VH-VL binders against q9vpl3. Designs and how they scored, part 250

Target 1, 224 residues: q9vpl3
Amino acid sequence: RGKINIQRPKAPHYERARVVAVTQPKYPELPKAKSCFKTRAERTQQQQENPYNEIIAREVRNWLDHSRLVAFFHLSSITADDIFRVRVQLHKQNLHLKSYGSKIIEQAVKNTRYEAIVPLFHSNHCIVFSPDPEKTAALLRIVRRVPQMVLLGGIVEETMLSRNQLVAYAQMPGLHAVQAQLVQTLSQAPGHLIQQLQAHQNSFVQVLDVHAKNQMNEETPKST

## First folded at step 8 (VH-VL)

Design wa25 (framework fv_ontamalimab)
Fold by ESMFold2-Fast, scan of step 8:
Structure wa25 (fold): chain C 224 residues (1-224), chain A 121 residues (1-121), chain B 112 residues (1-112)
Amino acid sequence: as target 1 above (224 residues)
Amino acid sequence: QVQLVQSGAEVKKPGASVKVSCKASGYTFTSYDINWVRQAPGQGLEWMGWISPYNGETNYAQKVQGRVTMTADTSTSTAYMDLRSLRSDDTAVYYCAREEGIWDSYYFDLWGQGTTVTVSS
Amino acid sequence: DIVMTQTPLSLSVTPGQPASISCKSSQSLLHTDGYTYLYWYLQKPGQPPQLLIYEVSSRFSGVPDRFSGSGSGTDFTLKISRVEAEDVGIYYCMQSTQFPLTFGQGTKVEIK
């Protein structure tokens, strides 16, 4: 279902590791200086541009340009197995869960219409992409069972939406006229919406502090 | 206590409508989908559809499509199933059931006690 | 729709003896994610169904060790190693690999 099928991992990782070990180049170990501290400016000047970052940044730009639905999440600590399960479930609905470093996101959206989203990614985050905005309801149904993923907002039809607006959009019928009216209304206040998305991110930190206290009380078992 | 409590038995005439309620308690209502399953006298289980209390999304079995409406009121933690244009073959015990699972594992871990709906003239 | 067929339709068992129920699906229940979404429920007289087994072979919490599930593809079996009086009722298999969710017709288990 969909273009990419995530199958159960195969056993060939052992064979791959063996090949890498055999073919790994060996270099003589160079004597190291007893201390070699460089100033921030010196490190910046000497740093080779990492081609990997630009390649991944292009991938991010392609996802943004070809996705009619983009949802932003704060991601709390979650096991690799749990996030893999969520990714597989989302993929069945043509929803693609991606995680990128903040520098890569910044590089990808710099000088684009999406540059305003950068502040959302200075904490642990993930993004869900889809070419189909009708999948917003399916997305919210799946992630409501994942407490580690907290919806911050998103982009639908290239229009930035707050958490509440995305929830409202998910409840709408899939009629093109209704969607067009929503997009038109939202496009009239982009500055306010961006501030609102950042406010929701800040509110999450406050909620986490309250939850830390409440969790102590909720530890009371219900069994006699 | 974690439970689903359904409304009482109903006796209806053919062509009438019935609305069965299912009140959830002891858990976060919006975290679980509610399914409706019916059982005609002496027969097996038949899935009717589900509703997500989180966003109101529904999916109905083809056999009842067009005659059934499922809703959820998050303020009262209550799900509803409204079945219209009743016929004698709609006589059944109607159950609400909480859907639990990982991925597409849609199993029912908690059931209501059932509501008997009798359609007779 | 996936059709679920159970055999036998009824089964009379002497207390303490084993019982076996078969469930066959009209098409494979193996999902593209590698999991098989088959479940077993028990409906005791006058009660709603209760979950026994999920995902072919996993016992639900509180379900006695005497219950076990097995199978793959289109052929599944529920086994009770030692039938007790409290096990009487109607057993149903269910699939959630495809919508609509479908149940087998049921297997009535009663004591001799």
Scores: ipSAE 0.000, ipTM 0.412, lowest interface PAE 14.7, mean pLDDT 76

Design wa26 (framework fv_ontamalimab)
Fold by ESMFold2-Fast, scan of step 8:
Structure wa26 (fold): chain C 224 residues (1-224), chain A 121 residues (1-121), chain B 112 residues (1-112)
Amino acid sequence: as target 1 above (224 residues)
Amino acid sequence: QVQLVQSGAEVKKPGASVKVSCKASGYTFTSYDINWVRQAPGQGLEWMGWISPYNGETNYAQKVQGRVTMTADTSTSTAYMDLRSLRSDDTAVYYCARDQGIWDSYYFDLWGQGTTVTVSS
Amino acid sequence: DIVMTQTPLSLSVTPGQPASISCKSSQSLLHTDGYTYLYWYLQKPGQPPQLLIYEVSSRFSGVPDRFSGSGSGTDFTLKISRVEAEDVGIYYCMQSTQFPLTFGQGTKVEIK
């Protein structure tokens, strides 16, 4: 309902940080030196004590294996209420919005055909899954109104597609043969995927720059 | 190409019914809602309602509520508008239009060519 | 229902000159979600309407940059910086802030 690209003022956060800084002791006691590195034993214990990450990693693998459509997004600052509204709208189209930590994504896709997606998740991200690849057009229509979600690329019928390739796929009619042919045509030789992901990340940075530029322009309105 | 193609002109007597078709091609039919808008001769545009081909959900304008039924056949990518108990003031060109909007935004980016319905006795 | 009123009803423009069309609503079009759902359409002779502007000021894909929309509340304007021959037709404003969706009565733009 409406746009969810409303920015919240950061002045309260700045003021709070300033108060905390002012109230700190001028000459605090220096903390005793401690290693910044975890010992081998500590790292081994953490790996053994992380059953939650393995369970969630298995969930991610199941979503990837059972979804014929997977779309990857960069997610800018968004309120819980706004993201919930997006989830509801997507769910009506059998599109499932999920968010997972980067380490869990890495663990889920390591040594799989999807390992190449890991670089996409070095910043805030979310993923949309669907068993129905014909819902790509509905997905793109919905997220067009959510500027906080920037499409990075996706997987259709187990084929990695760039942002532009997903847009092209979405414009095809709902005929199975035609859509399958497009996916195959857009699929390229081994190694091409990395070029697509790299080019898409560059394009994404460019989009962020344009968005930031537009936000700055709104901050300085023209006078007549 | 992306297009909406409507059925041909109809001439009806008062009290009859008319069923106008709107065939979609070049896009995923179930991903967009279809709106129906009519235009009486020499007059402006009047919204009649919408249908979602995804789930069959409809919303009709109060003026035609009870006389109109909108349906969609996903196997043929065709939307239909059935208007009953026709009156002389139902004489108009009827358009179908694809809705690209989200939430309460309704913007019609693709229109059919129009179907002329004439009601006379 | 929200009533949309356009002025003028007709205007003749010399090619290359600017044109301006006003659209006034009987109630504010500002939705409780903070958006204003106002649209502009052009209907060329013998053709269906085509979308020009959505949500007050956003130009639809493929629409020339000579078209611009502005306004807030109940007062909205469509401006054409330099009218071309292909711009001839009837212009309609539309609102979707409140059901039913309603259109203005139309403004005919023609060349002198």
Scores: ipSAE 0.000, ipTM 0.429, lowest interface PAE 11.0, mean pLDDT 77

Design wa27 (framework fv_ontamalimab)
Fold by ESMFold2-Fast, scan of step 8:
Parts: sequence; structure tokens; C-alpha cells
Structure wa27 (fold): chain C 224 residues (1-224), chain A 121 residues (1-121), chain B 112 residues (1-112)
Amino acid sequence: as target 1 above (224 residues)
Amino acid sequence: QVQLVQSGAEVKKPGASVKVSCKASGYTFTSYDINWVRQAPGQGLEWMGWISPYNGETNYAQKVQGRVTMTADTSTSTAYMDLRSLRSDDTAVYYCARDYGIWDSYYFDLWGQGTTVTVSS
Amino acid sequence: DIVMTQTPLSLSVTPGQPASISCKSSQSLLHTDGYTYLYWYLQKPGQPPQLLIYEVSSRFSGVPDRFSGSGSGTDFTLKISRVEAEDVGIYYCMQSTQFPLTFGQGTKVEIK
């Protein structure tokens, strides 16, 4: 669509740093010396971040409203350089990788048709948005080279799709393929689809547990 | 609008060096790799190499390896191709082109207007 | 290096008639990822090349549907169903399956 004002390069330094801090993971540590210069009013203000959360929640709703393709991923630890290269590849295909805190996602989708996605974001996550659902194939082609990103599911033309349905859709380009997928999805109860997406997430957690154990035993899990 | 604008024509003697510039505008310069392709008079296209403005990584064609250096200045959104030890068979129109492809796909959707380099004694 | 060979080298076409250009590679262009990285470019007189077709058969944005690409392995074809005056120029195939990137020698398309 257009760039969000918060993401503009010329945003004032102090306001930009503040907004960026809100969108970062919950547990990044600030330098201890920096904390020594905060006044009591500034410390109190840090607890009153709700207005910025609402602004970012509006950004999320704007992305959801203007995107005909939304894909949800579990995101494992990845370097800044690697994620930037992924963003570059995605940007070439009009795919926009965003990371938002779970609380902000919940606030953004509360009382909307997208509320069902909240359970997907209880762990490290990222979302890819695009106005073009035909880019699903390009998206999956890009992320298959990024083992740190694991597809959980998505939304195509405002219908929720499981990982397997999204993969199937990617293999069938064209408007008739989109219509067939929508018809199939419309025949399912939203609760059933959510349960399938959660099951995939739980299976992924089990795979991670096995991988962690095998790493200590010098075993590598298979990736296909 | 998105465009690549190249420096003007150059006339060089054999053994000299030439540095061609390619200024990008209308898009995020660091998000796309820049390729260099040349075309000798009346001949076909020959790929020279690419540079990533993101990290300065380069990949040069074997034929010009050791004589070419590609650089990018992110502050001015300008890519450069420096070709040394010029020979008469380096006489060509040199193009810069933006790579719009993903990962292993290399397709050039945006091209500069070309810079004529003539090597003559 | 992968050698790309185009035939014919030149082609004169009456406006509205079809044209076909062949491109043959010295080895298969099928990548290990299942994609075939073959591209077609048009260079109009006095202009830089412009992208027509990417990944064998996909038309680039704004390219008329009279252009179509096909092929697999080592044999590829660009077809113009109905040649117009604006289609005059030199057509090049390119591969990116293996470095260095290589182009065919070009096919000149002219109007009679």
C-alpha cells in the first residue's frame, strides 16, 4: 500500500527509538548506565506505553486490511544480517516481514474476524504481509532456505488456511486455484482450522524438544 | 520514478582504467543487487559481475577477474565499475542493471541507459 | 560455462505474422531447486535490453500476451503470436542456473 509513518527514515530520533523499543522482544536488556539517567517521571512513563501500543495495533490492522496474503511463522534465533537479507528477498516480491509483540497482535485483532490467530503468537513469531495472494509461491520459495522460519499457517483472501492448505495453494497459481481453495476453506468450521494450526505449532514444539536433546547427543534433525 | 542513471561516455588509451558510475533513484538501493553487462559494437551481451550494495559482496565473471572492481556507495545510492588494463576488445557499451530476482533467480528488470567506453590509441 | 545458442540469427517478418526463436543450452538449465532459470530480453534499437520472460514461461509485468516462452532442459522457445512494429529489435536468451551468467548471441527481428 504505502509506508507506515512510524517506519519512515526521517522520524525524530527519540520518537523512533521509543517506538522501536515497543516492537522489540519483551526481554532485551537496556544498558545499565542508560537506566541511571532516567527520572522518576520517565520511569513511570515507560509503564504508560499503552498509547504507542494502540498506534502499533492500528498499523497491524492496516496491514491485515490491505493484505490479501498473510502468513504466520515461528521465528527461531536469527542474526540481524540474515533477517535483513530475508527482508530484502521478500521485499523484491512485495512481501513485507513484520514482527510485533503478542500483546500488540492481540490488541490489534480483538473483536475482529482475525481474533482466531492470537494463539499462534504465544512464542517467537513473525508475519509476512502482501496485497498479492499470487505471491504465496514466491514466499514459500524464499523461506524454505531460512530454517529459522517455520510456517504455521496463514490467511488468503480473508480465509484462514492451515500450513498444508497454504502449501497446496502455492502449487496452484491463478484465479481458479484461489477460488477452489476458498470454497474448500469455507466448508470448514473456524474452530477446526484453529485446532489444526495449533496442532502444527505443538508438533513443532515437540520437534524442537527432540532437536535440543539430539544436539547434546550430536544428532541433526532432518530438513526436507 | 525508479531509474538507473549512468555516467557519460569515456575514451581511453590501452592500458588505462575506466570507472563507470550508476546512480539509483526511486527505490531502496540496498535491497537489490546491481549487475554489470557489456555489449561490444554490433555484438551480443556479456555479463561482467554483480555487487550487493547491502554488504559490498561481489561476484565477477572469470574473463575479467583480476581487472575489475565493483563498489557501491550507499550514501549516494551509486554503484561503480572500475575496469583496469584496458584493451581494444574492452570497447563496448556498459550497462548496470538491477536484479529483481529471488535467491538463485537473476532477472534484470531495470537497466541504466548505458555508458560507451571506447579504447583506442 | 554454459553456452547459449540461438537460432535463427535474423528473422524478417511481415506485420501480424508469427515469429519463433529457439535457444539451446550446452547443458540442462534445471536447477537443483526444481526451477529452470531461463530468461528472454528484447533490445530495441538505441535502448538497453528489457525483460520479457523470466523462468522460461512467466511474462514480466507489462509484457503483451502475444509473447510466450516454453521449453525445458536444454531446448527453449520464444514465440510472438503476432509481430507488431514495436517488437523490432534483438532478442536474447539468458541463463542463471550456473555462474557465469551467459547470453545467447542474439536474434535480430525486422519488419519486411
Scores: ipSAE 0.081, ipTM 0.556, lowest interface PAE 3.4, mean pLDDT 79

Design wa28 (framework fv_ontamalimab)
Fold by ESMFold2-Fast, scan of step 8:
Structure wa28 (fold): chain C 224 residues (1-224), chain A 121 residues (1-121), chain B 112 residues (1-112)
Amino acid sequence: as target 1 above (224 residues)
Amino acid sequence: QVQLVQSGAEVKKPGASVKVSCKASGYTFTSYDINWVRQAPGQGLEWMGWISPYNGETNYAQKVQGRVTMTADTSTSTAYMDLRSLRSDDTAVYYCARDESIWDSYYFDLWGQGTTVTVSS
Amino acid sequence: DIVMTQTPLSLSVTPGQPASISCKSSQSLLHTDGYTYLYWYLQKPGQPPQLLIYEVSSRFSGVPDRFSGSGSGTDFTLKISRVEAEDVGIYYCMQSTQFPLTFGQGTKVEIK
């Protein structure tokens, strides 16, 4: 057997440095104060209207506008090492995990077509962006092993989808293919329609069961 | 359209080397690892190794280690498999296949059409 | 190396009848991460292999519902509920739990 490893080698020493370099958040430096001395009213106004937040809000809008896939997650307590491993998996699939404060997200989407997402961000959260909507299946395969990330919903091709709709989308080959399949089903005997609906139900239940089992597996050791 | 297109058939003499190409199109080349699998006439499939275009990592099957080199050119979205010191038992159809390698799952969802390599005296 | 053994080596089926292919591994395919990395591929005459089932039982996109995979540990089964003419070919199981990746020797499925 020589060099053959029982466990597949996948994480070379240089991989971490490369991923960090490409996934590091780009934050503009805080603008310098125009004056070191400010009146009480000016200080109060600065506290309420932070220009730094608007700069980051513009970054969020840019991500939303340039991404054909956006997924929203509740994020439970997770170690820096664990989230880094998740980022590595995601980045290879051109999926970019970002975290922004709730106020910044509200500022970013206020009076835009995305305003409906604000309620999703009133607790710990993170967002995954991608220019490729076909990566939805890959995204779900990655996060099913991360019980700390719970899918809330997303946006695919500028259409807001619930968690269940996004999971269903991941299982389908594509909108045109789904439409063609539906037409084919309608031209079949009634039994075929029932079989196809049952198959989709079973696939969905299987995905939920795997997710639930992964969560129970992670939770059970703590009960001891 | 997502596809892997391989180079044409090769006929080589024992001791020569062969370099097979696998050109990817329709997807982000660095998001998938490329595996090489060969099939001798009338025989089953044999895994030869993989390369990650993302970082250039390779892993070769022991049977061909020392004789094989896998490379990937991200500028042309093309993977290569160079096999040296050819023997008659290297006669096979060589396939490239992509794999997302999500949590170490080797999910070969797309295969090239195959390249026939014949080693004859 | 993990040795993958398929039975039967060849199978002739009347159209519409079920078919079952067994795949046995020389050691457990349960990875230390809790997942089992077993796959099923179909190679139609003159074509490259195509993925049917991944991670034991998950059907790949576009694969008909008549295909199903099951098993655990060292014993795995691929079932075709109703064999159709387009299912003719050689079926292979593969494991990726341990390097090197290994395939079964293949099962040829033909129509009577």
Scores: ipSAE 0.298, ipTM 0.577, lowest interface PAE 2.2, mean pLDDT 80

Design wa29 (framework fv_ontamalimab)
Fold by ESMFold2-Fast, scan of step 8:
Structure wa29 (fold): chain C 224 residues (1-224), chain A 121 residues (1-121), chain B 112 residues (1-112)
Amino acid sequence: as target 1 above (224 residues)
Amino acid sequence: QVQLVQSGAEVKKPGASVKVSCKASGYTFTSYDINWVRQAPGQGLEWMGWISPYNGETNYAQKVQGRVTMTADTSTSTAYMDLRSLRSDDTAVYYCARDEDIWDSYYFDLWGQGTTVTVSS
Amino acid sequence: DIVMTQTPLSLSVTPGQPASISCKSSQSLLHTDGYTYLYWYLQKPGQPPQLLIYEVSSRFSGVPDRFSGSGSGTDFTLKISRVEAEDVGIYYCMQSTQFPLTFGQGTKVEIK
């Protein structure tokens, strides 16, 4: 405030009050961990699951079951208008951006092969789902221009992939067999995985050459 | 196969209208914008406009604004360009070209075979 | 409108020799989003144009390594390290930084 407060005590009285306040005994605060009573937040955490949470958890499971591509993102502060523009761009490519509370995600993936993803959702997050794993390249092209979305990893053909593995997958040709083989390779131990990934990279020119020749000599529809 | 197939050649008199079709196959029609580019005999390329099959949004070049209408039928995966009040300088090969609808990127990675439109008296 | 100017307008090259095509814009093609939207297309005789290079220097899928794009601002170059018979045609640069989309006049590449 810029207004002068004329109701305040005079300097001599103020000095005495300050000295008295400093010399007052301080009572120790009781450690929360040793308290017999729980806070409202802790009581809420003990609450039983309600029907609403189970309904939304089933929705998440349906997205996971029907999506061959799932990508996980950290989401920084973003305006409603900006995220709407991102949703539109994604939707045009059959990519569906969803956000769910961490407790609902935990409930949805509990007792499934995807329980390991729960720690990714302790902070602000979002998930992109698609039935089409070939759209991974389009997804990365879209989010490259959205600095508020940071790729953490994903699930492709039911296999968990790190950020780098998902980026590598996006750069593979649209041949289902090649993509499936890469996913299988990426699921192996790190040292052995690197060797096999190099083998895939070394054979890339051969696979691409065969694919290009097949496309030039046939009228088979391209999946794009 | 991923392709854009255009309708056949047209011969029109000045003042008539022409409607060129561009049928897409082998890809998700609504994931790509369709651009129209024309080329007069022995001349360079001239952009005419685009349509988004996703929402029907269009953007036309000023030179043809008011004479052109671009439409898309998602049920048949076909885009159309209707050019009215034809003049002799509209004589050209008309191409449709797809552009992936991601952040207004305009790389035309797939083109139709072209439709020759001749305007003569 | 942004005017795109190509030089030379025609070029005759002995097979295996290099070729260079320049494209100059009347205004900077650097978009406010930090990207430069400059593209190169090849139109072979009797065919529609085909994409060679996008965003200045990125080679489109299936385009041979002998093609390279470079440049910034208003000056751009397409280089063919060793011209082959299949490279005959008219080369066009295009910008999409500002509407309307505009093309250069074209550069005809012929084999001697």
Scores: ipSAE 0.112, ipTM 0.546, lowest interface PAE 3.7, mean pLDDT 79

Design wa3 (framework fv_ontamalimab)
Fold by ESMFold2-Fast, scan of step 8:
Structure wa3 (fold): chain C 224 residues (1-224), chain A 121 residues (1-121), chain B 112 residues (1-112)
Amino acid sequence: as target 1 above (224 residues)
Amino acid sequence: QVQLVQSGAEVKKPGASVKVSCKASGYTFNSYDINWVRQAPGQGLEWMGWISPYNGETNYAQKVQGRVTMTADTSTSTAYMDLRSLRSDDTAVYYCARDEGIWDSYYFDLWGQGTTVTVSS
Amino acid sequence: DIVMTQTPLSLSVTPGQPASISCKSSQSLLHTDGYTYLYWYLQKPGQPPQLLIYEVSSRFSGVPDRFSGSGSGTDFTLKISRVEAEDVGIYYCMQSTQFPLTFGQGTKVEIK
């Protein structure tokens, strides 16, 4: 089945309303109607394209700056109910699932050390943030049950890691010093790592396309 | 240090109620569900129910459904099991156990030391 | 309710000998999500139970590699390749495929 099991999930109570409130978008007040004559201050303000995007871009930058664990995922079609359940499981482990448009991500990381990640977000994606890098193992355990989320790579302690490097890091839970050494050992130039992450994304898309073609060929309708 | 510490032994008369506590330390209390399991003298393990400190949701075994209440106090990182209308067959060691399972997996990776409840006339 | 039946009820093993415990369920433990929710616990004398194996065959952190779990459907086995003195206690299987969670009646393992 493409849906997660709903008959025996652990149902969160106190944090349901909080999770919804935290993930619910907050829109700024729309700009007031334009007059035929504008003050200098009003003209300056109206040159700001889409103020909402600027606010969200600052939010993305804040998450990147204050998270010691950032994981990037390709996200296939998933129901709102299923993604909410994923958010709940992640939130219990202090893992925060966010989704942002590619233009907003580009705006957020422009002229920053994270600018190299922009190409990862040209297709359907989501990002998981956490202040606790020791939660990488918990993250991978949770998403293992979510076939719609495919790990592309991430950032741990400001070091960009490929999918395989993140899996290696996750296999050393409770050994913080050893995990820190592993991150340093696996450290790579941003350009090289981005190429690896893009290759994984492209390989996954190609595998999905081949799989879809094979299923169509095997199960062609008998009539029509 | 990750541990669950339970309240002391109780001796009760039939018809009384008992409230057993389970204090968690060394981990994020709200991130794990707490299960209650009892063991009558010389017998096996019997699951009683679970509570999620994350949202206060509970699920009780049908045998005790009308007589048990499980609660959690996040400010003190303490879970409670209150069992009413005690009978002699409620005499058992009561354990609290942390559930490390995710989704629909329920397994108990950390256990309290146990609380002996004796119901005697 | 799913009934869990363990065999044997007790066994005495000389140190270094292998031991095998069987657990049978009254119905399949294969969940609709594709996972089999079977667990093995050890209760040492005077102690609470401790987790050995989760989800049929996964060894819990710190559990020696002499312990192994296997099985599918309704038939499951816990094997100890070389029993040591510290392995004395009562072994329980548990299922969580269907509520309520149920345990086997236990298998007592002791050293000769």
Scores: ipSAE 0.119, ipTM 0.573, lowest interface PAE 4.1, mean pLDDT 79

Design wa30 (framework fv_ontamalimab)
Fold by ESMFold2-Fast, scan of step 8:
Structure wa30 (fold): chain C 224 residues (1-224), chain A 121 residues (1-121), chain B 112 residues (1-112)
Amino acid sequence: as target 1 above (224 residues)
Amino acid sequence: QVQLVQSGAEVKKPGASVKVSCKASGYTFTSYDINWVRQAPGQGLEWMGWISPYNGETNYAQKVQGRVTMTADTSTSTAYMDLRSLRSDDTAVYYCARDEGIWSSYYFDLWGQGTTVTVSS
Amino acid sequence: DIVMTQTPLSLSVTPGQPASISCKSSQSLLHTDGYTYLYWYLQKPGQPPQLLIYEVSSRFSGVPDRFSGSGSGTDFTLKISRVEAEDVGIYYCMQSTQFPLTFGQGTKVEIK
């Protein structure tokens, strides 16, 4: 329940190349087609703006295709400096934190098995990717100290897992056979799992509402 | 199979230097920080500092700062603690211990067997 | 520096009886991030220390459930519900809330 751990931590100085690779912006230059008139050219320009979004959407699809661990988070207000520190700590464990707009994610997962995740991203969000599912435990240890990041669910070995299933996976021994069996065992029918993932987002909103009401009650009786 | 193995006992004269090694095996060396803790005869534990094999970053206890250097060789998965200008009160068993290095969390879940350093004239 | 004070310094316990060790810090161990970074270690004769409890109350892997940690702020307790022969050694508390990391002076537990 505190702020991100930025006080008296191990003062990291890390490999410059790795930090630059994690934080370096990767986007193409925007199309330069502009018209002076509201004509056919403007309609064409609107279509040309789509290629920029498709390039970023392809990046998202590549991360999904090459990651054996994907975790979805709701992201509350957090400073750029704090999120950068989280990103660095995650990178030490080969965990890659990315943020994409809701429309880009929708475009990336449209007509794929992951289309069901779109509702999770209608509010502030971020995603963590890793090629190594063994790092799920490390991920949860890091993010438990970041109250602004709330786990919604994830994908392990191409199987969609709820928050509770992902937590259970993290607590398993580091044996590949046991972990693969657990993922298979915890998996539910796609329709039911999608409802559970959407319910987590709704439950989080309900928790925030209850918390806000409790905070009002707690502040009222404060004695000096 | 996961273990930390330290170098053998050392006997030194006051003013000399000692370099203790700590060889890691059975885990990814760069994923964990290495802490050094010493214990004088019949006394309690005293933290000396840590090193991150990931980037070579170090943090030393004030009592030994200026006399200690910690290093790590990722090619041999070995951490080193070099303590110079030895005094009789540096006589102790020196332990290396690993931790995950996540923020302010410092739990030492794996320890070396210890290296006895005796400083006498 | 945060000073860690353990009481008692020595305990002699009949096998199967409970034991309790207190650890007091000169300053609150509650970190600004909301976590309390207190740990308990056991050093058996001739061996390096071994981790028993981390972050006040969490048992380390393989540690028997007869060991429990509790406390907050400046006052912490390690309890052993039934002391066994293998529990003989010196117990240390440690804090990592503030640099430098500091240990208590130790509590020696012996069997009668």
Scores: ipSAE 0.014, ipTM 0.506, lowest interface PAE 6.9, mean pLDDT 79

